VHH binders against o75319. Designs and how they scored, part 304

Target 1, 181 residues: o75319
Amino acid sequence: GNHIPERWKDYLPVGQRMPGTRFIAFKVPLQKSFEKKLAPEECFSPLDLFNKIREQNEELGLIIDLTYTQRYYKPEDLPETVPYLKIFTVGHQVPDDETIFKFKHAVNGFLKENKDNDKLIGVHCTHGLNRTGYLICRYLIDVEGVRPDDAIELFNRCRGHCLERQNYIEDLQNGPIRKNW
Below, E stands for the ipSAE of ESMFold2; O stands for the ipSAE of OpenDDE; V2 stands for 0.75 times the mean of E and O plus 0.25 times the DockQ between their complexes.

## First folded at step 21 (VHH)

Design sa19 (framework vhh_h_nbbcii10_fgla; at its last look DockQ between E and O 0.71; V2 from the best seeds 0.00; counts 0 for: pae E 4.7 > 2, unsure alone 61.2 < 65)
Fold by ESMFold2, look of step 21:
Structure sa19 (fold): chain B 181 residues (1-181), chain A 125 residues (1-125)
Amino acid sequence: as target 1 above (181 residues)
Amino acid sequence: QVQLVESGGGLVQPGGSLRLSCAASGFSFSYDRTFYLGWFRQAPGQGLEAVAAISGSGGSTYYADSVKGRFTISRDNSKNTLYLQMNSLRAEDTAVYYCAAKYPWLDSPSEYDYWGQGTLVTVSS
């Protein structure tokens, strides 16, 4: 059903643009059918997402959806001008190399296609935190050469919540650099 | 990985209509809206001509001047299919029509990276 994801209400809907990058992270927006289980102030729809991005004086140029389900919203709920990519990403475990490659490939393609504008890549999983933070940080570490602790600190500050899963944190800090892009 | 298969070509009289279809596999129109889709054609003894294109998001379309107002590109995400509706056909529209797809971040020597086999459209009395 339309069951609100566990702890979803506890997270800020949208983070801030990560300075020096093209990333912004957010929790999964929920289509209208979920709203009967939410107080008005708890709602965060696809429309609400774009309103909040606009309030930050930013514009989304790509949404990467990392959820392993199709039930939260439909791509048709997004503006037709915004590209959408779903990468089915298993939760609770460090994403495999194929998933990491797909993410890097999409980001690199976006940067090439959007080199002459300042549009952002919006990334979300269910809570916009663990899978989202891992893949953004993995990109910054592997492709941009950012130190693991600096990438994690930047993500945590801009998301407004810290990465929670220790296996992700440990893999980012102590795992191998992946040259799979 | 990506495969494109055209269908719907055939013989039609001038002034007639025809709809071409391009069935895609290896990716989902619903879940991957970052790619570009287009139709190209090659008349006998001629080079390849871009006919129409649609962006991955669906928000932008392109038409060659020779077909504007007569041809319409469209897509059906649930069927993973691209279409070209061709109205008011003329003899000069006779060509093999190709469906093509481009991922913007693929660095390929062609503008479009994946191509179908083509479907022949013949417009004659």
Scores: ipSAE 0.174, ipTM 0.629, lowest interface PAE 4.7, mean pLDDT 88
Fold by OpenDDE, look of step 21:
Parts: C-alpha cells; structure tokens; sequence
Structure sa19 (fold): chain B 181 residues (1-181), chain A 125 residues (1-125)
C-alpha cells in the first residue's frame, strides 16, 4: 500500500557525509504514488534524494536499501548509472551475521571499485536511522577499527538524529566483532 | 541458486546479425546491481575468450578488440536478461557463446562465478 511509514515525517530526509568515510544516510525516499498523502514540503522522492545530495556537492555511487519491503520505491526510479543493492533487513532486531556480511562486502566492493572517485555510499532503511546506523557503525568498528562510541557519535551527528534502539547501541558498544568473511 | 540460460544461437551468413539472450534467475538485476555480467566464447580448438562485459549499473562496458564496434552488450532489468547484439558477423566469430556473472569483489577461483551452458553461433556462407 501507499501508507506513509510511521514517524517518517519526523526525520530529516538526508544526513551529511560522515567525515573520513564515504557514507551518507537518509530516510527512505517515497515514489510518486505517496505524494498525494503528503504536503509538498514533506515530499521526498528518489529525485529529491539526488537533488539534495547534489546540493551538498556530493554524488551517490551506491545505494544500499535496508528496508524489508519493496513498496516505497522501485529500483527503476533510480538512475541506471547508480548501483543499487537491496539487503532485506528486519527492523528492531540486531542484524544477523549474514546481513552484516553482505553489507560489509558490498561496501568493500564499492570502495575497491571506486578508488578513483569520491562518490558516496548512500544507506537507508525506513527512517535511515537505526538499521542504517547500526550497519554503518558496525562497519566502522569491525573494519575500520573505530571506537564504538566514536562511530555512534559520528553517525548521530551526521544523520542529525541519534540511534534510538538500545539493543543496537548495546551490541555496537559491547557486542563482539563480527567476522568479515 | 543462480542460473544462466543462453539462447539465440544459430547459423548465420557472414555479414549477418544475431542477438543472443541470457536469462538469469536466482538474483534480480533490479535489486542487485552489483553483479558483473559477461559474454565469453570458445571457438573450435581454441581457448575461452572474453567477448564483452557490463557492470551492474550498466555504467561500464568492456569489449574485446576483435568485436569492438560490431557487438553490443546490454541488459534489461525488467526481464532479468542479458543480451549480446552481434552485427557484421565473421567466420571467426563462430563459437559457443557463454553467459557469465560474478560479484566484482569476490575472489573466485574462476573469473566468473556463474556460467550458462552456452549457445552455438555458426557463421558460414
């Protein structure tokens, strides 16, 4: 259906690039069919996403979609030139090792293939906060060796909203390092 | 499981055209644009030769020198199908053509992780 996700309007559409990384987080863009349920200033479409990214003088090189549904927008709504990866990620639960692994490999693959540019990895779930924040922080912690609190702070600051799920935060701060293979 | 099935091969005269198709299953072109897709060929008595490749986003393409300007690789996400448009065919293009797919960041023993069974293209007068 075309119902607006709960609390979707409460979150900034697009965060800022995370300094020292190529990550940028945003809430899920909604396809045109959702616009009739939104005020003009509330609309955030795939096109709007790219416009907002451009306004930051950035360019998306990859979009990782962590939502567990396909109803928000279609890959066809994105430019063909932008790689897109769907990783179905269940909400509210700490992502399993397979999900973490898929995310890490996608990121590593992108970085390996994009050494000659500065394009960004755009990551989103529904709100672009909890699932998105966890996986980005998990990557920074496990792969880049960033302190958990530093990773979380960096993400929160750049997203403009703080991670909300205590189980995610706890796992990031005190959970084990996940295997990278 | 990922499966690739080639079709479109056949007999064609020199100078003719042929379009090969590779129907992919087990992954979505739309929802996973990270795959690299490629065409290979093996002529009688020859080794496997890379013919063309395309990135998941379609932004990058590769062509062997021998087919450059004559062949075009493309993909249709809605059909989950890879194509090879072959124009100005030559006798030396005669080969079994294979479709293949891989994740670019995986270190596989083979160049590509998934292969079709191949389709025969014969160019002869």
Amino acid sequence: as target 1 above (181 residues)
Amino acid sequence: QVQLVESGGGLVQPGGSLRLSCAASGFSFSYDRTFYLGWFRQAPGQGLEAVAAISGSGGSTYYADSVKGRFTISRDNSKNTLYLQMNSLRAEDTAVYYCAAKYPWLDSPSEYDYWGQGTLVTVSS
Scores: ipSAE 0.493, ipTM 0.796, lowest interface PAE 0.7, mean pLDDT 93
ESMFold2 (binder alone), look of step 21: mean pLDDT 78; pTM 0.800

Design sa2 (framework vhh_h_nbbcii10_fgla; at its last look DockQ between E and O 0.47; V2 from the best seeds 0.00; counts 0 for: pae E 12.1 > 2, unsure alone 62.2 < 65)
Fold by OpenDDE, look of step 21:
Structure sa2 (fold): chain B 181 residues (1-181), chain A 125 residues (1-125)
Amino acid sequence: as target 1 above (181 residues)
Amino acid sequence: QVQLVESGGGLVQPGGSLRLSCAASGFSFSYDRIFSLGWFRQAPGQGLEAVAAISGSGGSTYYADSVKGRFTISRDNSKNTLYLQMNSLRAEDTAVYYCAAKYPWLDSPSEYDYWGQGTLVTVSS
């Protein structure tokens, strides 16, 4: 249905580019059918996403959608110039190795194919916080060798909200490194 | 398991038309937007030639000069199928036609990571 996700309004629509990376996190944009349930200033559509990114003088080169549903928007709602990848990711639990692997490979593939530009990897779940933050931090830790606390701090600062799930934080800080390939 | 299966090949007279199909499985055109899908061909005694390509998002297309204006590449996301509409066919278009996919998260040295078995197109009087 077209019900607004719980607490969706509580989060900033779009974060900031993470310095030293090509990541930007945002909450899930909602297709036009949701607008009737929102005040004008609360609306955040796929179009609004791209406008906000442009306002930051950035450009999206890839969108990774981590939501576990398809009801929020369709890939067809996005510009044809921006590739879209769906990785169904269950909420509240630490993503499994396969999910982590898919995310890492997607990022690495993008970076390999986009060496000649500075386009961003846009990542979102429902709120663009917990699942999104975990996977971005997992990548930075496992692939880029960033200290867990530094990765978490960087993400929190740039997203404008802090990771909330203790199991995610604990796994990032003390959990094992996942295989990259 | 990613698979590409071509169909639609056959014998056609010069000036005729043919539409090739490539049924893809193991990934979704809508939700696993690969960077590109393409058609290649190999004529007897010749090397592999790129014919047409379309980006994963569908925003861009490429055509070889030899087929430009005659061939059209398209895809149907609902059917997970790639097409090659071939008009005004010539004898020189005779070849085995292959469908190929480039998967963005595969670290492969090849331009395209997955290939179909091919379908034969013969243009002859």
Scores: ipSAE 0.097, ipTM 0.535, lowest interface PAE 2.5, mean pLDDT 91
Fold by ESMFold2, look of step 21:
Structure sa2 (fold): chain B 181 residues (1-181), chain A 125 residues (1-125)
Amino acid sequence: as target 1 above (181 residues)
Amino acid sequence: QVQLVESGGGLVQPGGSLRLSCAASGFSFSYDRIFSLGWFRQAPGQGLEAVAAISGSGGSTYYADSVKGRFTISRDNSKNTLYLQMNSLRAEDTAVYYCAAKYPWLDSPSEYDYWGQGTLVTVSS
């Protein structure tokens, strides 16, 4: 079976656009096969994701999927024209430098190619919180020069949930400087 | 680590056909829809020529004027493989053919990040 991820029902499906950035965070959408185990109001499919983004008067220009599995949905479940990037990111540990670099490279590339529009980068892991929050904040700190506590506060407020894993918070606040090249 | 490995080159008569393959590893054509893929060639004593390209999403293709109507670029996402079908081959198609992959949104649209080692195609009677 398709097990619903632990505590997935407890999180808001989609956050709000982070002001001054191109980021929006959300939990992993679940394909139709998972819906047998969900009440109708609990469903959050790839289609539901796009509907909720449109309800905010926004448009996704890229989806960055940070999950370390392919069981939740397939890229074919997304509109064919939407750019999609999978970055296999291990859970429970601070992402390694290769993962951080791939994320930064993708964001920088998106911003360059989309400088003449206002499309958003959608980022998700399983819950759209810990890995997602870490990498977004890592980008804001390292590339945009945002103070760690300001980046974390902005993410928490816009996601609607606070970053939970202390090792991620500690690394953002006090961890080593990460190169951008 | 991204790797690209070409195969399918060889000796063929003018007017003949070959299909080149490029097996990719270290990224997925299905899950990394933002990589552009292409074929380049270099004839002896000549510079590098872009032959064909396909966008990461698969929606756009490019062909050099010299190969339009004769060559077809395609890919098989289930096998993570890029193809170049070459028909109506001519002596001037003789070259080493390279598979290449580009992370989109780099500064130069003509610069590719990853390259195969090449496969030789010889068209002669």
Scores: ipSAE 0.000, ipTM 0.272, lowest interface PAE 12.1, mean pLDDT 85
ESMFold2 (binder alone), look of step 21: mean pLDDT 78; pTM 0.798

Design sa20 (framework vhh_h_nbbcii10_fgla; at its last look DockQ between E and O 0.56; V2 from the best seeds 0.00; counts 0 for: pae E 4.3 > 2, unsure alone 62.0 < 65)
Fold by OpenDDE, look of step 21:
Structure sa20 (fold): chain B 181 residues (1-181), chain A 125 residues (1-125)
Amino acid sequence: as target 1 above (181 residues)
Amino acid sequence: QVQLVESGGGLVQPGGSLRLSCAASGFSFTYDRTFSLGWFRQAPGQGLEAVAAISGSGGSTYYADSVKGRFTISRDNSKNTLYLQMNSLRAEDTAVYYCAAKYPWLDSPSEYDYWGQGTLVTVSS
């Protein structure tokens, strides 16, 4: 259906580019059918996403969608010039090794193919916070060797909201490194 | 695992039309739009030739000069199938046609990571 996700309005639509990375996090954009349930200033469509990114003088090169549903928007709502990858990720629980691997693999592939530009990897779940933050931080920790607390702090600062799920935070801080390949 | 299976090849007269299909499995055209798909062909005694290609998002297409204006590459996401509509066929179009998928996320030295078995197209009077 077209019901607004719980607490969706509480989060900033788009974060900031994470310095030293090509990541940017945002909450899920909602297709036009949701607009009738929102005030004009609350609307955040796929088009709005790209406008906001442009306002930051950035450009998206890839969108990774971590939501576990396809009701929010369709890939066809995105510009044809931006590749789209959906990784169905269950909420509230630490992503499994396969999910982590898929995310890492996608990111690494993008970086390999986009060495000649500065386009961003846009990552979102429903709120663009917990699942999104975990996987971005997991990547920074496992692949880039960033200290867990530094990764978390960087993400929180750039997203404008802090990771909320204690199990995610604990896994990032104290959990094992996941296999990269 | 990713698999590509071509079909639709056969014998056709010059000036005729044929539509090739490539049924893909192991990945979703709907949910994975990071790859590109293409058609290649190999005529008897000749090397492999790129015929047409389409990006995963559908935003970009490529055609070889030899087929431009006659061939059309398309895809149906609901069927996870790639197509090659071939019109105004010529004897020189006779070849085995291959479907291929390029996955940028795979660390592979090859241009295209997955290939079908091929389907024979013969254009003859």
Scores: ipSAE 0.568, ipTM 0.818, lowest interface PAE 0.6, mean pLDDT 93
Fold by ESMFold2, look of step 21:
Structure sa20 (fold): chain B 181 residues (1-181), chain A 125 residues (1-125)
Amino acid sequence: as target 1 above (181 residues)
Amino acid sequence: QVQLVESGGGLVQPGGSLRLSCAASGFSFTYDRTFSLGWFRQAPGQGLEAVAAISGSGGSTYYADSVKGRFTISRDNSKNTLYLQMNSLRAEDTAVYYCAAKYPWLDSPSEYDYWGQGTLVTVSS
């Protein structure tokens, strides 16, 4: 249903662009049917997302939706001209290698096609934190060669919230490098 | 399994119109709006020609010079279907028309990921 996701109100709607990357992270926007459970200042719709990105003088060139559900908003709630990709990602466990590969493949494709502009890849899960942070950091570590602690620090600072799930943090810091470009 | 199936081809007189459809299955236009979608054609004894394309975002379209103003590409994401409206048809438009879906980083027709079997359009009096 229309039930507000657990702890969703506790997180900033949209982070800041991560310097040196094309990433920006945010929590899941909620379609209008959820707004009866929200004060006006708590609302964060798909339209609100694009307004907040524009306020930062940025433009989204791709949205990667990592939620494992279709109840929060529909792709038709987004501007028809905005690229959208859903990668169904289960929560609370480290994403499997197939999911990591799909994420890397989408990012690499975007970067190739957008090498002549500065558009951003927007990434979200439910809270824009654990699954989102893991996959962004996994990309930076495996593909860009960033040190795990540096990737995590950059994500935490730009999201405005620290990664919370210890299994994700442990896998990023001490787990294997994935060679699935 | 991913499939693209064209329909709507046939025999028409010069000046006539046809609408080609490409029904997609095995992937979703709704959930994956990153692939370019397009129509190609091959006249007898000739190579493939890109006819029209639309970006996955819908913000960019391409038309071959020979079809501009006469053909229109469109898509209906709820039906998972790509269309080519062909107006003011000419004998030179006679060809097998193919629907295709392309990863955005591949520029060659032979590197398209998914292809239909084609539908024949014959323009003759």
Scores: ipSAE 0.181, ipTM 0.619, lowest interface PAE 4.3, mean pLDDT 87
ESMFold2 (binder alone), look of step 21: mean pLDDT 77; pTM 0.788

Design sa21 (framework vhh_h_nbbcii10_fgla; at its last look DockQ between E and O 0.84; V2 from the best seeds 0.00; counts 0 for: pae E 4.6 > 2, unsure alone 64.7 < 65)
Fold by OpenDDE, look of step 21:
Structure sa21 (fold): chain B 181 residues (1-181), chain A 125 residues (1-125)
Amino acid sequence: as target 1 above (181 residues)
Amino acid sequence: QVQLVESGGGLVQPGGSLRLSCAASGFSFKYDRTFSLGWFRQAPGQGLEAVAAISGSGGSTYYADSVKGRFTISRDNSKNTLYLQMNSLRAEDTAVYYCAAKYPWLDSPSEYDYWGQGTLVTVSS
């Protein structure tokens, strides 16, 4: 249905590019059918996403959708020129190794194929915060060798909201590095 | 993990039609738009030739000049299947036809990362 996700309105639609990376996080855009339940200023559609990214003088080269549902928008709502990858990711629990691997693999593949441009990897879950933040930080920690606290701080600052889930934070800070391919 | 299985090949007379199918598994057409799909063919004694290709989103297509206007590449996301509709077939279309997937997220030296086993199309009177 057209249920507005709980607390969805409380989060900034789009964060800022994470300096030194190609990542940008945002909350889930909602297709047009949701607009009747929102005030005009609350609306955030796939089109709005791209407009906001453009306002930042950036361009999306990939969208990774971590939501566990498909009711928010359709891949067809996105420009055909932007690759889309859905990784069904359960909320509230630390993503499993397979999910982490899929995310890492996608990111690395993108970076390898997009060395000649500066397009961004857009990542979102429902709020674009916890699942999104965890996987981005996990990547920075495991692949880029960034200190966990630095990764978390960077993400929080750029997203405009702080990671909320203690189990995610704990895993990032003290958990084992996940295997790479 | 990723598998491509072609079907629909056979014997057909010149001017006839044939529809090839490629059943894909290991990835979802609906939830993954990061790859491209294509048809290739190899005639006896000749090299591999690109026939048609379609982007992951389905918005872009390519056709070889030799088949343009006669062949149509399409996909069905619900069936996770790629198709090649071949009309006005000619003797020179005789070949083994291969389905292939280009997965940009894989580090592969080849243009296409995954290939089917092929299906034989013979156009003869």
Scores: ipSAE 0.307, ipTM 0.680, lowest interface PAE 1.0, mean pLDDT 92
Fold by ESMFold2, look of step 21:
Structure sa21 (fold): chain B 181 residues (1-181), chain A 125 residues (1-125)
Amino acid sequence: as target 1 above (181 residues)
Amino acid sequence: QVQLVESGGGLVQPGGSLRLSCAASGFSFKYDRTFSLGWFRQAPGQGLEAVAAISGSGGSTYYADSVKGRFTISRDNSKNTLYLQMNSLRAEDTAVYYCAAKYPWLDSPSEYDYWGQGTLVTVSS
């Protein structure tokens, strides 16, 4: 069915724009069919996502969906003017080099095509924290040359929650720099 | 690698109909809605003409004036296939028809980055 993802209620729906970047992170929005299982204040739909982004005086120009499922919402639930890209990303393990490459390629392409605007890349997994934080930080470290601890601190502050998975944190801090952009 | 393969061309009488198909591989219409797709044609001895296009999201369509009301572009994301339904065909529709894709994040100088080999449509008695 339409079961609420484990611990999804525990996380802020949408973070803040990460200063000096084009990133904003959020948890997966849930389509209308999930709302029977949620109190009104717990709801976070695709419409709610765009309203919250607008409240921050921001605009999404791309959504990167890192979930390994299609049950939460359909791309058709998003405005037709917003590009959508799904990158199937396995949870609980450090993403492989192909996944990291796909993410970097999408971000680099977006930046080239959107040099003349201020639109954001919205990135989400199920909770908008571990896979999302890992790939955003991996990009900042490998492509932008940000120090690992600085990337993690920036993500944590702007998401409003700290990265939880030690294997992700260890790989960001001590793992190889990936030169696959 | 990205590939586009057209089919469905052939000989048809004026006033008839044909449906062209374009099977895509190397990317997924379902999971990558950042691209645009289109149909182009080239009549014997003539230049390339844009016929119809559809955005990656499916929310925007374009038709050349010469085909409006007669041709319909559509896509089936589950089959990774683009279609051109051609009705009320006329002799001037005789051409080789090409399927094309614009992948917006490739560094390409052209409007469309990937092209099929073409399929011939002949409208005559």
Scores: ipSAE 0.158, ipTM 0.585, lowest interface PAE 4.6, mean pLDDT 88
ESMFold2 (binder alone), look of step 21: mean pLDDT 79; pTM 0.805

Design sa22 (framework vhh_h_nbbcii10_fgla; at its last look DockQ between E and O 0.56; V2 from the best seeds 0.00; counts 0 for: pae E 10.8 > 2, unsure alone 60.2 < 65)
Fold by OpenDDE, look of step 21:
Structure sa22 (fold): chain B 181 residues (1-181), chain A 125 residues (1-125)
Amino acid sequence: as target 1 above (181 residues)
Amino acid sequence: QVQLVESGGGLVQPGGSLRLSCAASGFSFSYERTFSLGWFRQAPGQGLEAVAAISGSGGSTYYADSVKGRFTISRDNSKNTLYLQMNSLRAEDTAVYYCAAKYPWLDSPSEYDYWGQGTLVTVSS
């Protein structure tokens, strides 16, 4: 249905680019059918996403959607110029190795094909925080060799909200490195 | 498992038209738009030639000079199928036509990671 996700209004729509990376996190945009349940200032559509990114003088080159549902918006709601990738990711639990692997490969593939530009990888789950933060941090830790605490701090600062799930934080800080290839 | 299956090949007279199809499985055109899809062909005694390509998002297309204006590459997300509409066919278009996918999950040195078995197109009087 068209019910607003729980606590969705509590989070900033779009974070900021993570310095030294091409990542930007945001909460899930909602298709037009949700607008009737929102105040005008609360609305955040796919179009609004692109406008907000542009206001930051950035450009999206890829959107990775980690939500476990398809009801929020359709790929057709996005410009054809921006690739879209759905990775169904269950909430509240640490993503499995396959999910991590898919995310890493998507990111690496993008970076390989976009060496000549500075377009961003937009990542979102429902709130653009826990699942999103975990996978971005997992990538930075496993692939880029960033210290876990540094990765987490960087993400939190740029998203404007802190990771909330203790199991995600603990896994990032103390969990094993996942295979990249 | 990713699979590509071509169909629609056959015998056609010069000036005729033919539509090739490539049924894809193992990934979704709608939800995995980070791939690229393409058509290639190999004529008798010649090497593999790129014919046309389309991005996963559908925002970009490529055509070889030899087919530009005559061939059209398209896709149907609902059917997970790639098409090649071939008009004004010439004898020189005779070849085995292959469908190929560049899939983002693989870090392969090859341009395209998955290939179909091919379908023969013969243009002859």
Scores: ipSAE 0.361, ipTM 0.738, lowest interface PAE 1.0, mean pLDDT 92
Fold by ESMFold2, look of step 21:
Structure sa22 (fold): chain B 181 residues (1-181), chain A 125 residues (1-125)
Amino acid sequence: as target 1 above (181 residues)
Amino acid sequence: QVQLVESGGGLVQPGGSLRLSCAASGFSFSYERTFSLGWFRQAPGQGLEAVAAISGSGGSTYYADSVKGRFTISRDNSKNTLYLQMNSLRAEDTAVYYCAAKYPWLDSPSEYDYWGQGTLVTVSS
């Protein structure tokens, strides 16, 4: 369906670049078919996403889509040149090791291939918060050695909203170490 | 593990057509739009030549000047298959054709990191 995701209107569309990283987080953009249910100021389309990134003087070099559905927008709604990766990630549960592994490998590959530019990795789930924040923080903790509380604080500040799900927060702070392949 | 398997080669008369296929496994064309796919060829006694490529996003294509207007690269995401439609074939198109894939995060001496075994195309009177 074209139903607006619950509470989607309550979140800022796009966060700020996370300093010291190549990440920027945002909520899922919605294709035109959703706009009949939205006031003009509430709209956030794939085009709006790129306009907002450009307004920050940034450029996306990869979009990682963590939603567990294909209904919000199609990859063809994105500019032709933008790399796109879908990682089907079940909500409300800490992502499994395979999902975490795919995310880490995608980020590491991006960093290697983009070492000579300043492009960003855009990451989103439905709200750009819980799954998105978890995987970005998991990467920073496991791969970059960032302290859990520092990773969470950085994400919250730059996203403009705090991680909400206690199971995600607890796993980041006290959960098992994940292997980096 | 990424695997690429070519098919569709064979003997054809000059002016004829063939369509090559490259079945991919170990990744999804629909959901891993971060890498490029391409066709290369090697004629007897010659070096490896790039023929055509398509970007991971699918929005950019490349063709060697020698095949422009005659060859078309395409992909079917639901079948995870890359195609090369070859029309107006000439004797100089005779070669072993290879399918290849490039991942943006892998370091390799070439632009392409994964290769198929090749399929022979012979254009002969």
Scores: ipSAE 0.000, ipTM 0.298, lowest interface PAE 10.8, mean pLDDT 85
ESMFold2 (binder alone), look of step 21: mean pLDDT 77; pTM 0.789

